VH-VL binders against q960a1r229to459. Designs and how they scored, part 36

Target 1, 231 residues: q960a1r229to459
Amino acid sequence: LKGDRIELLLPKNIDQFKKFKKDRTVISSGLITRFVSTRNPKEFSQKWISTKYVKEFNEITVNKDSVVVGAALNIQKMADTLTSSLSINIGKEIDSFIQKFSSPQIANFATWTGAIISGAKSSLSVSDLLILFNVLDAKLTLLNNSGELTQVAIEEFAEKKLFATHTIVNAIFSRSLTGFLFCLKLGETSEQDSTNFNFAALVGNQVSRIFVGLGGQPKRLTSLEVHIDAL
Below, E stands for the ipSAE of ESMFold2; O stands for the ipSAE of OpenDDE; V2 stands for 0.75 times the mean of E and O plus 0.25 times the DockQ between their complexes.

## First folded at step 15 (VH-VL; framework fv_solitomab_arm2)

Design v1 (at its last look DockQ between E and O 0.79; V2 from the best seeds 0.00; counts 0 for: pae E 2.2 > 2)
Fold by ESMFold2, look of step 15:
Structure v1 (fold): chain C 231 residues (1-231), chain A 119 residues (1-119), chain B 106 residues (1-106)
Amino acid sequence: as target 1 above (231 residues)
Amino acid sequence: DVQLVQSGAEVKKPGASVKVSCKASGYTFTDYYMHWVRQAPGQGLEWIGYINPNRDYTDYADSVQGRFTITTDKSTSTAYMELSSLRSEDTATYYCARWGYDEYSFDYWGQGTTVTVSS
Amino acid sequence: DIVLTQSPATLSLSPGERATLSCRASQSVSDMNWYQQKPGKAPKRWIYDASNRATGVPARFSGSGSGTDYSLTINSLEAEDAATYYCQQYSTLPRTFGGGTKVEIK
């Protein structure tokens, strides 16, 4: 009978976000993640809340042992932060790997969280950013519906489908990683720009991490890690 | 031997633009981030922003967003900074500086380019 | 933005004296860099990661500190040490510098 009206809140900090989130669909800078995932018309929300202006979601902090990147940052800024703050043999490989992304598709993505969630939801796609997070043993800080913060490994986030019930606040990368990072991606011909297969290995660290992307969440090759660490 | 050689001093009127060059030698240009820092006469150092020459991505301090443009020419190993709509308070010495890996600091600096904005 | 406050603004000492330059951050930082700048010259990297001397920096220079409080010490001041010294943080963007401490030789 009557046209609907959409309400959008623009909180400026995490405390405001917590207060107003409970009855609203969360949207990120340039993304509507919960809105896109809703298929039930009864659950279609006309009330939204944005992460775009939340101070804590836009922060970068380089600590002595870690790098913390807020959830609202774009992929390029995250990559530059990691490249500049991690060891040379890891940072330069990150820079080189990101350079191989299809620039129009990935380089201008509004947030790294959009790319991570897209990769984590898919059982078919091979995600370059997701394998990079796995090989670097990224941790995510998550906000639940009760306003509590938890930290989980990137593997657990995807495995337990926490994107459905939690809001990503930031990612945390260790600055204590050593050794050499190697990343490889293989796509179809130049007629297409998707990745069919990727591979990432961090070798020469105390514990090696080796992953392969064949579709869905990257698979960890623990037997190969043990063999490599024994050499 | 790493060297960063900047273009010569500039005198400009308010409202004009200026483009300062920084030619790098002695290393692989695309391996290192290039930053720009300015210093007004008798004042301290103010960070402007950087460019990743490998991916041409830039980021700027919020305080200077909108008027500064950082670019590169990889064929000549040269970084550029352009400042538009010049004001008298833009009078400063402008430095390019390379970000060093594993030392997380500016390891090499250009000699500086003095830009004077006066009527 | 992280604000770095350096003190004193000017330090006038005789050769052989011990100079201590302070840099305080508005919030905790991962580490601190120091640059030396002589009049008419570009800054030079002097101390990185709070305590490491850059190549060619005399042993009389030392850096220390953590969290919000950092210092640069010149154990026995020499005439060539007259310069302005700037601290710089890299924990956040923008990269910010302190206001500088000018060291003068009496």
Scores: ipSAE 0.580, ipTM 0.818, lowest interface PAE 2.2, mean pLDDT 84
Fold by OpenDDE, look of step 15:
Structure v1 (fold): chain C 231 residues (1-231), chain A 119 residues (1-119), chain B 106 residues (1-106)
Amino acid sequence: as target 1 above (231 residues)
Amino acid sequence: DVQLVQSGAEVKKPGASVKVSCKASGYTFTDYYMHWVRQAPGQGLEWIGYINPNRDYTDYADSVQGRFTITTDKSTSTAYMELSSLRSEDTATYYCARWGYDEYSFDYWGQGTTVTVSS
Amino acid sequence: DIVLTQSPATLSLSPGERATLSCRASQSVSDMNWYQQKPGKAPKRWIYDASNRATGVPARFSGSGSGTDYSLTINSLEAEDAATYYCQQYSTLPRTFGGGTKVEIK
C-alpha cells in the first residue's frame, strides 16, 4: 500500500455500512482477510470500509428452522455454530470436514466469506466450503450497490457472479435438513490446501443433494440423487 | 452411561490460578462440545465458554475473556478450565456441561467444582 | 446479550396446585430450554426446545412458548418438584440463563 492516505471506516451497523460503502472498498474482518478490490495499482482504492464491527456481519442467529451466520465470522466459528445447531448426523460431518479442510490457523482467523470469494471480484474461490454450502443448500443475504438486501441461493450467487456486485452479509442454513452428510476431500498432497477433488452428499433427506468438485464450481449430480432417492 | 466427573473443591487467594478438570466417559469425547457454566453462591447460572475438543477451538464470555482458558486432553477424555487472575467475584461452583446435538441443550452436567476466592 | 427474565422469583404453592413459570426474553429467541436444580446439586435438563420433556421428567411438566415469551407449567405440584428452574436460550451467543424461579411447596 504505497502512496496516498488510506482511509478506513469502521461502521457499527448495516445502515452505517450502507452509507459508507458507496465509494469505498469492502474488506473482510479477521487476521487473514480477503477483500474485493482490483489489484491494479493504478486503480487501487485508498478508501476502505471494514465489516469487523458491523453488527449484522458478526451475528449468529439460531432460528427454529434456520441458522444465520454473519459474513465476518471465521470459518471455525461458522462451523461450530452449524455443528451445534444442526442434526448430529450432519453437524458431526461438518466439524470433521472443517478439520480436514483447513488448518487451525486458517479456520480460526479467516472469514468464511473470504474462503468463498477470491480476492478479486471476478471469481469464486476453489474452496471446499463451496461444496459444503451447496450440499446444505445455503442461502446468502446480499447487499447490492443500491443498498438493498436480497436473499439468493448459493448456486444462483455463483451462476450470476453476484460476488462481483454484491456484498455478502450472512449465510442462512436450514435446520430442517435430515439424513446423513458425507464429505470427501482428495488432494495432490497431504496438505489441506491441495484439493483436487471434493465430494459432498446429503442422503436420507426428502431430496438427496449430491455435489462433486474438481477444483472449481461444484456440480450437482442429479442423476445420482434420483437413483438414491428411489432406493 | 454418559458421565462427567469434575475435580474437587479449591480455595485460592486473589490473583492466584486454579485448574479444574472434567473427565468425560460413556461417549466419544471429541464428538461433543464441552461447555462451562458457573454459579455464584445463591445466584443463577452464568455461561462461561466452550471448547470444540476436535479442534481445540474455544469461545468465552466477556466476563472471563483473557483470564479463563479451556483446554482438553483427548487421550484422557478430559476437559480443563484454568482460572487465572482470580477475583472474589469468581467465587462459584463451576460446572462442565455437554452440549447435545439434536436436542440443542446441555444434556449432561458435571457434579460441579466449588472455587472459593478469599483473602 | 439476550436477557432472560423469569417470573416470579419465588413461587410458593401447595401440593396439587398448578404452577406457571414465565421466562421472557429481551428479543425473540429459539431453542428455549429449562433446567431443574435442587440445592447442592447440578442442574438437570428438564425441558428442551420449548416443549419437549427430557428423559425421566414427569408428564405433569410441560413447556410452551415462542418468540419472547416462554413458560413452564406444572399441572399438579408434588413435593419433589421443589427446586429452582432456569430457562436458557441459544439464539445468539453468549448462551444466557434466566434468573431462575424457586418453587417452594407449602
Scores: ipSAE 0.340, ipTM 0.770, lowest interface PAE 1.9, mean pLDDT 88
ESMFold2 (binder alone), look of step 15: mean pLDDT 92; pTM 0.938

Design v2 (at its last look DockQ between E and O 0.02; V2 from the best seeds 0.00; counts 0 for: pae O 15.0 > 2, placed apart)
Fold by OpenDDE, look of step 15:
Structure v2 (fold): chain C 231 residues (1-231), chain A 119 residues (1-119), chain B 106 residues (1-106)
Amino acid sequence: as target 1 above (231 residues)
Amino acid sequence: DVQLVQSGAEVKKPGASVKVSCKASGYTFTDYYMHWVRQAPGQGLEWIGYINPNRDYTDYADSVQGRFTITTDKSTSTAYMELSSLRSEDTATYYCARWGYDEYSFDYWGQGTTVTVSS
Amino acid sequence: DIVLTQSPATLSLSPGERATLSCRASQSVSDMNWYQQKPGKAPKRWIYDASNRATGVPARFSGSGSGTDYSLTINSLEAEDAATYYCQQYSTYPRTFGGGTKVEIK
């Protein structure tokens, strides 16, 4: 920062956030933060808005059939919530997966939203969290530039590149998912992301969900799902 | 085209049993949960229960728990609901409804089966 | 159980008028669906995920809401819109429906 005064607003609720967002750059909360939309804005601005104290971004809601996780929560809190709220055969695997995903320092201080988006408007992160969100068929609550809240599937979020125009408010996970979750992470490189390959399969649900990741948005293996479901 | 076709109307005495069928077509039967919803005459809709045809997992409303049983026959793409220990308050039109998981709603409904319980 | 209260119970309006149907939940829900039912017929999915029109639903229908308060709006009523509309939540089991709003066209 070039010595200019930074103006950071800390809205306490979504209504204030909507109001303040109109002329400010949104940043994620936590010790490890990312720009919500882009790290390279076209115009330099000293006006920022944080999700840190926005109620809707920091709350956890556990319903009988769904779990809602605010966008400002760290990876570990998200994982813990899912582990404790989803079926045992899914939750255990999530816990194991997250333990392998990152160091405790990153998991405890980085937002899961920051792990999903790369910080660029043109791409998603190669984070292992993407495959988890896809396999669990997560929904995202998004705030658009018009101040409207909408919900979309994670696949739609990626397909339509909504990360470029929308702010993630929370993620919604279904507690109706059944079966077993299997996650796999492979890859160790010195110069690249530690993940070269990831795999996730939810088997025993009404519809099996199987995804493979080689970076970016995971690919769904529909043909394999059909065969698995036929067993 | 997705279709859910249910069995015909039934008239039963209290304490009797009846089994209603819902034949699905136009989609992969095991890919979607099948729910049952009933509607008493002149009343609203009441969720009864559901089944995952793929794994035969079921859950029921408290009002019918222990009396109603949902099953499926994958070979015929048919869901069944057996209503036992029938009561007068069970008089209703019963609907099977597919849960469109991706769209989080009951996207297709059967035409309904009227079950009348009377002495 | 989540109780959904719909209001009004009956809405009688003339063609061309605006209709607003309310659905209030006893606790916060993530989303809401709406179904249209005509006499002697099965319900039809009408609005899903609070604001999405199902296939074939006219543009004059819209849904909105969050938390505990949801609504279905018909901007300009037509005769064919006469029906009972039910809201439905899926945040918890059991799935629950509202009591319905009967829309009558004068």
Scores: ipSAE 0.000, ipTM 0.492, lowest interface PAE 15.0, mean pLDDT 86
Fold by ESMFold2, look of step 15:
Structure v2 (fold): chain C 231 residues (1-231), chain A 119 residues (1-119), chain B 106 residues (1-106)
Amino acid sequence: as target 1 above (231 residues)
Amino acid sequence: DVQLVQSGAEVKKPGASVKVSCKASGYTFTDYYMHWVRQAPGQGLEWIGYINPNRDYTDYADSVQGRFTITTDKSTSTAYMELSSLRSEDTATYYCARWGYDEYSFDYWGQGTTVTVSS
Amino acid sequence: DIVLTQSPATLSLSPGERATLSCRASQSVSDMNWYQQKPGKAPKRWIYDASNRATGVPARFSGSGSGTDYSLTINSLEAEDAATYYCQQYSTYPRTFGGGTKVEIK
């Protein structure tokens, strides 16, 4: 029965994933969903491919200078690993900030990748996870349609809309960050959009990073960073 | 001044369950992650899993997943582990251990709780 | 899982001798922790970040290494050093420990 059939592939490694993803909708969570491109809604696919069991998308590795977090990991596992592997003045703020924007039920099941893509697509929403990635200078490893891997800064991923043409493989966070992380969110009531404004600052790092979220992509306050670093 | 005090030894039959407590003092309980590690008689150390008490999030080694449950009671600053469907190979000393920031290691350990599983 | 192989399994030396304990990882790790465990007692943090002594650890203990090869050295062995020493990695889940090196003073 055509039209009602959904074929779901469950590759076990990145080589299998590359072989089968060319004509399929990628599922980045433990829930089966359909993805429709905002560019071509009529190009609907009944064939799905999951990242849930791909080894490379489920890996988390703490290296001497970096933490590498696979794309299929849930938000809470990523946060716990960053908290446990970064300096205390950064890690404890990550732990605290997650509580402010995500319930345990959402954080335990939602992938960080889904949240990042949702934030990167929006010109109106204020994303708490996206500002956290920006302030921590996260890099993303991306798989293009040719099966090649590239790395980009989180800012470039959103600006160039790479979520439309690339699959996220992992995120990379520096363990060399120093100083104090401060994150703030201000939101409406819990009935609808819970964040109207957020702010994240890493101060005392060799180069400070300060971002404000007012809708769409976080805005870097480069002039403020220069003044603070000069004091 | 940090102290982790565990409950006393247990003797159980195969198929039963055991619950071990680990009472923490000398620090803010929710600020640190608690891990559990076991040691079979005459053998080395095996990591079981951890809990983030600020979020009640847990994760476990694949070798023990499905039978272990780690929980906390924040009002008493106590972590628990429960192991169900006990087997003779679960006979071990079970330790709670706190994960230290900036040192990335287990900085404080409980005294251990011996669980013996025999007919 | 990252396997940590410790050698020797048992090291029997006289007081004043130099002891060297090896820990080899099956793949590169970010760092190495060491724990001391005396019979009937819980492990104690001994060395962290490959080379830093925990509070109260005598200066005769030193740690070194990187990548896959790490060691713990006791410069002048004393009777109180008799214990089993375990290495531990935190680069991946699950956290894993080596099989231990039992140090005996004979």
Scores: ipSAE 0.723, ipTM 0.873, lowest interface PAE 1.3, mean pLDDT 85
ESMFold2 (binder alone), look of step 15: mean pLDDT 93; pTM 0.940

Design v3 (at its last look DockQ between E and O 0.83; V2 from the best seeds 0.56)
Fold by OpenDDE, look of step 15:
Structure v3 (fold): chain C 231 residues (1-231), chain A 119 residues (1-119), chain B 106 residues (1-106)
Amino acid sequence: as target 1 above (231 residues)
Amino acid sequence: DVQLVQSGAEVKKPGASVKVSCKASGYTFTDYYMHWVRQAPGQGLEWIGYINPNRDYTDYADSVQGRFTITTDKSTSTAYMELSSLRSEDTATYYCARWGYDEYSFDYWGQGTTVTVSS
Amino acid sequence: DIVLTQSPATLSLSPGERATLSCRASQSVSDMNWYQQKPGKAPKRWIYDASNRATGVPARFSGSGSGTDYSLTINSLEAEDAATYYCQQYSTMPRTFGGGTKVEIK
C-alpha cells in the first residue's frame, strides 16, 4: 500500500479497530491477501484498516477444551498451534496436510483468513483450509458492522455468506475431538489453486465428520458418516 | 528410547557466534517440534524458540529475535541453534526439548549445552 | 506475556512433611506443567496438564489448580525430592516458566 490515494490505519486493539473500521475497508495481514485487496482502487481516496497489529487478531489462546487462533496469523502459525494443541492423531495429520497444502511461501506469509476468503470479501476461496475447518467443526468469531461479536459455525459462515459483511476475529477449534483425521488433496499440482478434489474425514470421534470438496464449499457426507459410525 | 544429545560447552567473546546441536534419536524426528530453553547461571528457565522440522518454520522469543536461528538437518535428525551477536547476558545452559503432543509438555530434554560469553 | 509467579522461592522442610508449591499466573491459563530440576541436570517433566504425573513420578506428588492458581503438593517429603520445581504454561505464546521453588530437605 503506497500513494496518496490510499490511507491505511493500523489499530493496536479491537476497540481501536471497531472505531476505525466504520468508514474503512478491512484488509487482512499477509502479502497475498493484501495485494489482492488493494490492487486497483477505484476511488481517489481509499481508506483501509489492517488486522496486522490488532492484539486480538494476533492472539493464540489454548483453553482446556478449545484453541483460539487470531485472524491475523499466518497459515503455518495456525497449523503449528493446532498441531501442538490437538491430539496426536489429529495434529499430525494437520501438519502433514498443511505441508502438502501450500508452499512455504504461502503458508508463512498468507493469513489463514486470507486463505478462506477470496477477493474483496465476495466469495469463499477454493482453499483446502475450508475442508479442514469443516471437518474440525471450527467456529469463527465475527465482528459485524455494528461492532458486535458473534460466534458461528464455519458452515453457517459460508452458507450465509457472512464474509461479505463480517470481519473474522479468530477461529475456535475443539480440543475434545477424538479419533483419526485423514486429509487428501488431488490436483494438477500441490499448489493451492490447483485443487480438483479434496477429502477430509475424522473417524473414531463420537460423531464422524466427513467432507468432500470439488474446488468449492465442501459438502458433508452424512450417509457415509452414519455408516462409519455404525461399524 | 527417545534421546536428545547436545554438543559440548562453548566459550565465546561478545559479538561472536556459536552453533549448538541437538541430535534426536528413538523417534521420528519430523513428527515433533523441537524447542529451545535456556537457563542462566543460578536463574530460572527461559523459553527462546522452536522449530517445526517438517516445514522449518520457526518462532522466537523477543529476547533473542533476530540474533538466534534455529534450523534442522532431517538427514541426521539434528536440530541446531545458532547464536549470533553474543552478549554477556546470553551466558547460559541451553537445552533442546521435544514438545509432546497429547501431553502438551516438554517430555524429553537434552543434557544441556553451556555457552559462556566473556571478554 | 503470561507471568508465572512461584512461591515460596525456597522451601525448607523435614522428611515426612507436606510441601505445597504455588504457581500463580498473571491471567487465566491452561495446560500448566511442572518440571523438576536437580543441580547440574536438565529439567524433567514432572506434572503435566495440571494434575497428571509423568512416568516414574512417585505417587506422593500431586498437582492441582485451574485458572490462575496452580499448585504442586508433596504429601510426604523424601530426601530425593530436594530440587527446584518450575511451573510452565502454554495458554499463550510465548511459553513461559515460573521462577521456580527450591525445595530443601533438612
Scores: ipSAE 0.312, ipTM 0.763, lowest interface PAE 2.0, mean pLDDT 88
Fold by ESMFold2, look of step 15:
Structure v3 (fold): chain C 231 residues (1-231), chain A 119 residues (1-119), chain B 106 residues (1-106)
Amino acid sequence: as target 1 above (231 residues)
Amino acid sequence: DVQLVQSGAEVKKPGASVKVSCKASGYTFTDYYMHWVRQAPGQGLEWIGYINPNRDYTDYADSVQGRFTITTDKSTSTAYMELSSLRSEDTATYYCARWGYDEYSFDYWGQGTTVTVSS
Amino acid sequence: DIVLTQSPATLSLSPGERATLSCRASQSVSDMNWYQQKPGKAPKRWIYDASNRATGVPARFSGSGSGTDYSLTINSLEAEDAATYYCQQYSTMPRTFGGGTKVEIK
């Protein structure tokens, strides 16, 4: 029967995923985040493909100059990886900031990709994970429908709405960042999309990065960065 | 003077459970992740898993998933590792080890707890 | 999983000789840690970040390498250096250790 069955493929590696993803809705371990963020229930596809068992989407690689986190990892595992792999003044603030905006139950279940896509889609909400990715200058590895991989900055992913046409494979964070990370969240203390305002600054790096969340995409404060870098 | 002091040796029968403690001192317990590593007699070192004491989040090696449980008691600055359904191949010395920032290595180790599983 | 292959398994040398311990990774790693373990004792951090000596490690120890090939060198072997030395990677989970090189004094 039309619309009555869900076909779910469970590929084990990226080559299988590329081969069979066509015409399918990608399901990650963070499905709840995608569902909570949708405004149209009819957006669901009856043909699904999962990232859960794809080896490459579940891997963590700590290189000399970068940390690569697979798309299927939950928020807490990603946070722990970054905390353990970056400098102390950045890593400890990441650990602290995650505690302010995500309950253990949500962080242990939801994928970081679900949260990022939800934040990138919204023109009105203030996303804590998205501002964190912006301040850390995160890059995303994306897979298009023809099986080609590209890398983009987190800002470009949201600005060009690449979540509609691409699948996130991993995120890449620099281990060469220096200085101090400061993150603030104002408003509701609940873990879900209740932030009224957030702010993130990486200061003491060779090029400071400062962002504010006021609704929609985080805004980079380049004038303030130039002023601080001149000190 | 960072110290990790583990509970004493234990002898167990197959099928029993064991809980090993690791009491930390000389630092803020919740600032560092605690890992567990074991070493069978005459063998090398095997990583078991870790705990984030701020979130009580744990993760384990795939090879040991299902029988190990890592917990903490923040009020006593103590980490625990529990192993259930003991088998003879679980005979080993179990170590707690702290993951150091900026050095990305196990900077302090407990003295080890020998667990012997014998008929 | 990254496999670390240490060689030789046992290295028997006289005091004053130069010892070189090898650790080869199955794929490129970000860096390499080394631990010293004496019988009946816990491992001790010895070398971190491939080449940095941990606090209290004698200057005769040095580490080097990159990518897949790493080594630990003891410039002039002393009696107290008799121990097993393990390399360890943190580039992937699970974190893995080499099989060890036992250093013996003749």
Scores: ipSAE 0.639, ipTM 0.841, lowest interface PAE 1.9, mean pLDDT 85
ESMFold2 (binder alone), look of step 15: mean pLDDT 92; pTM 0.936

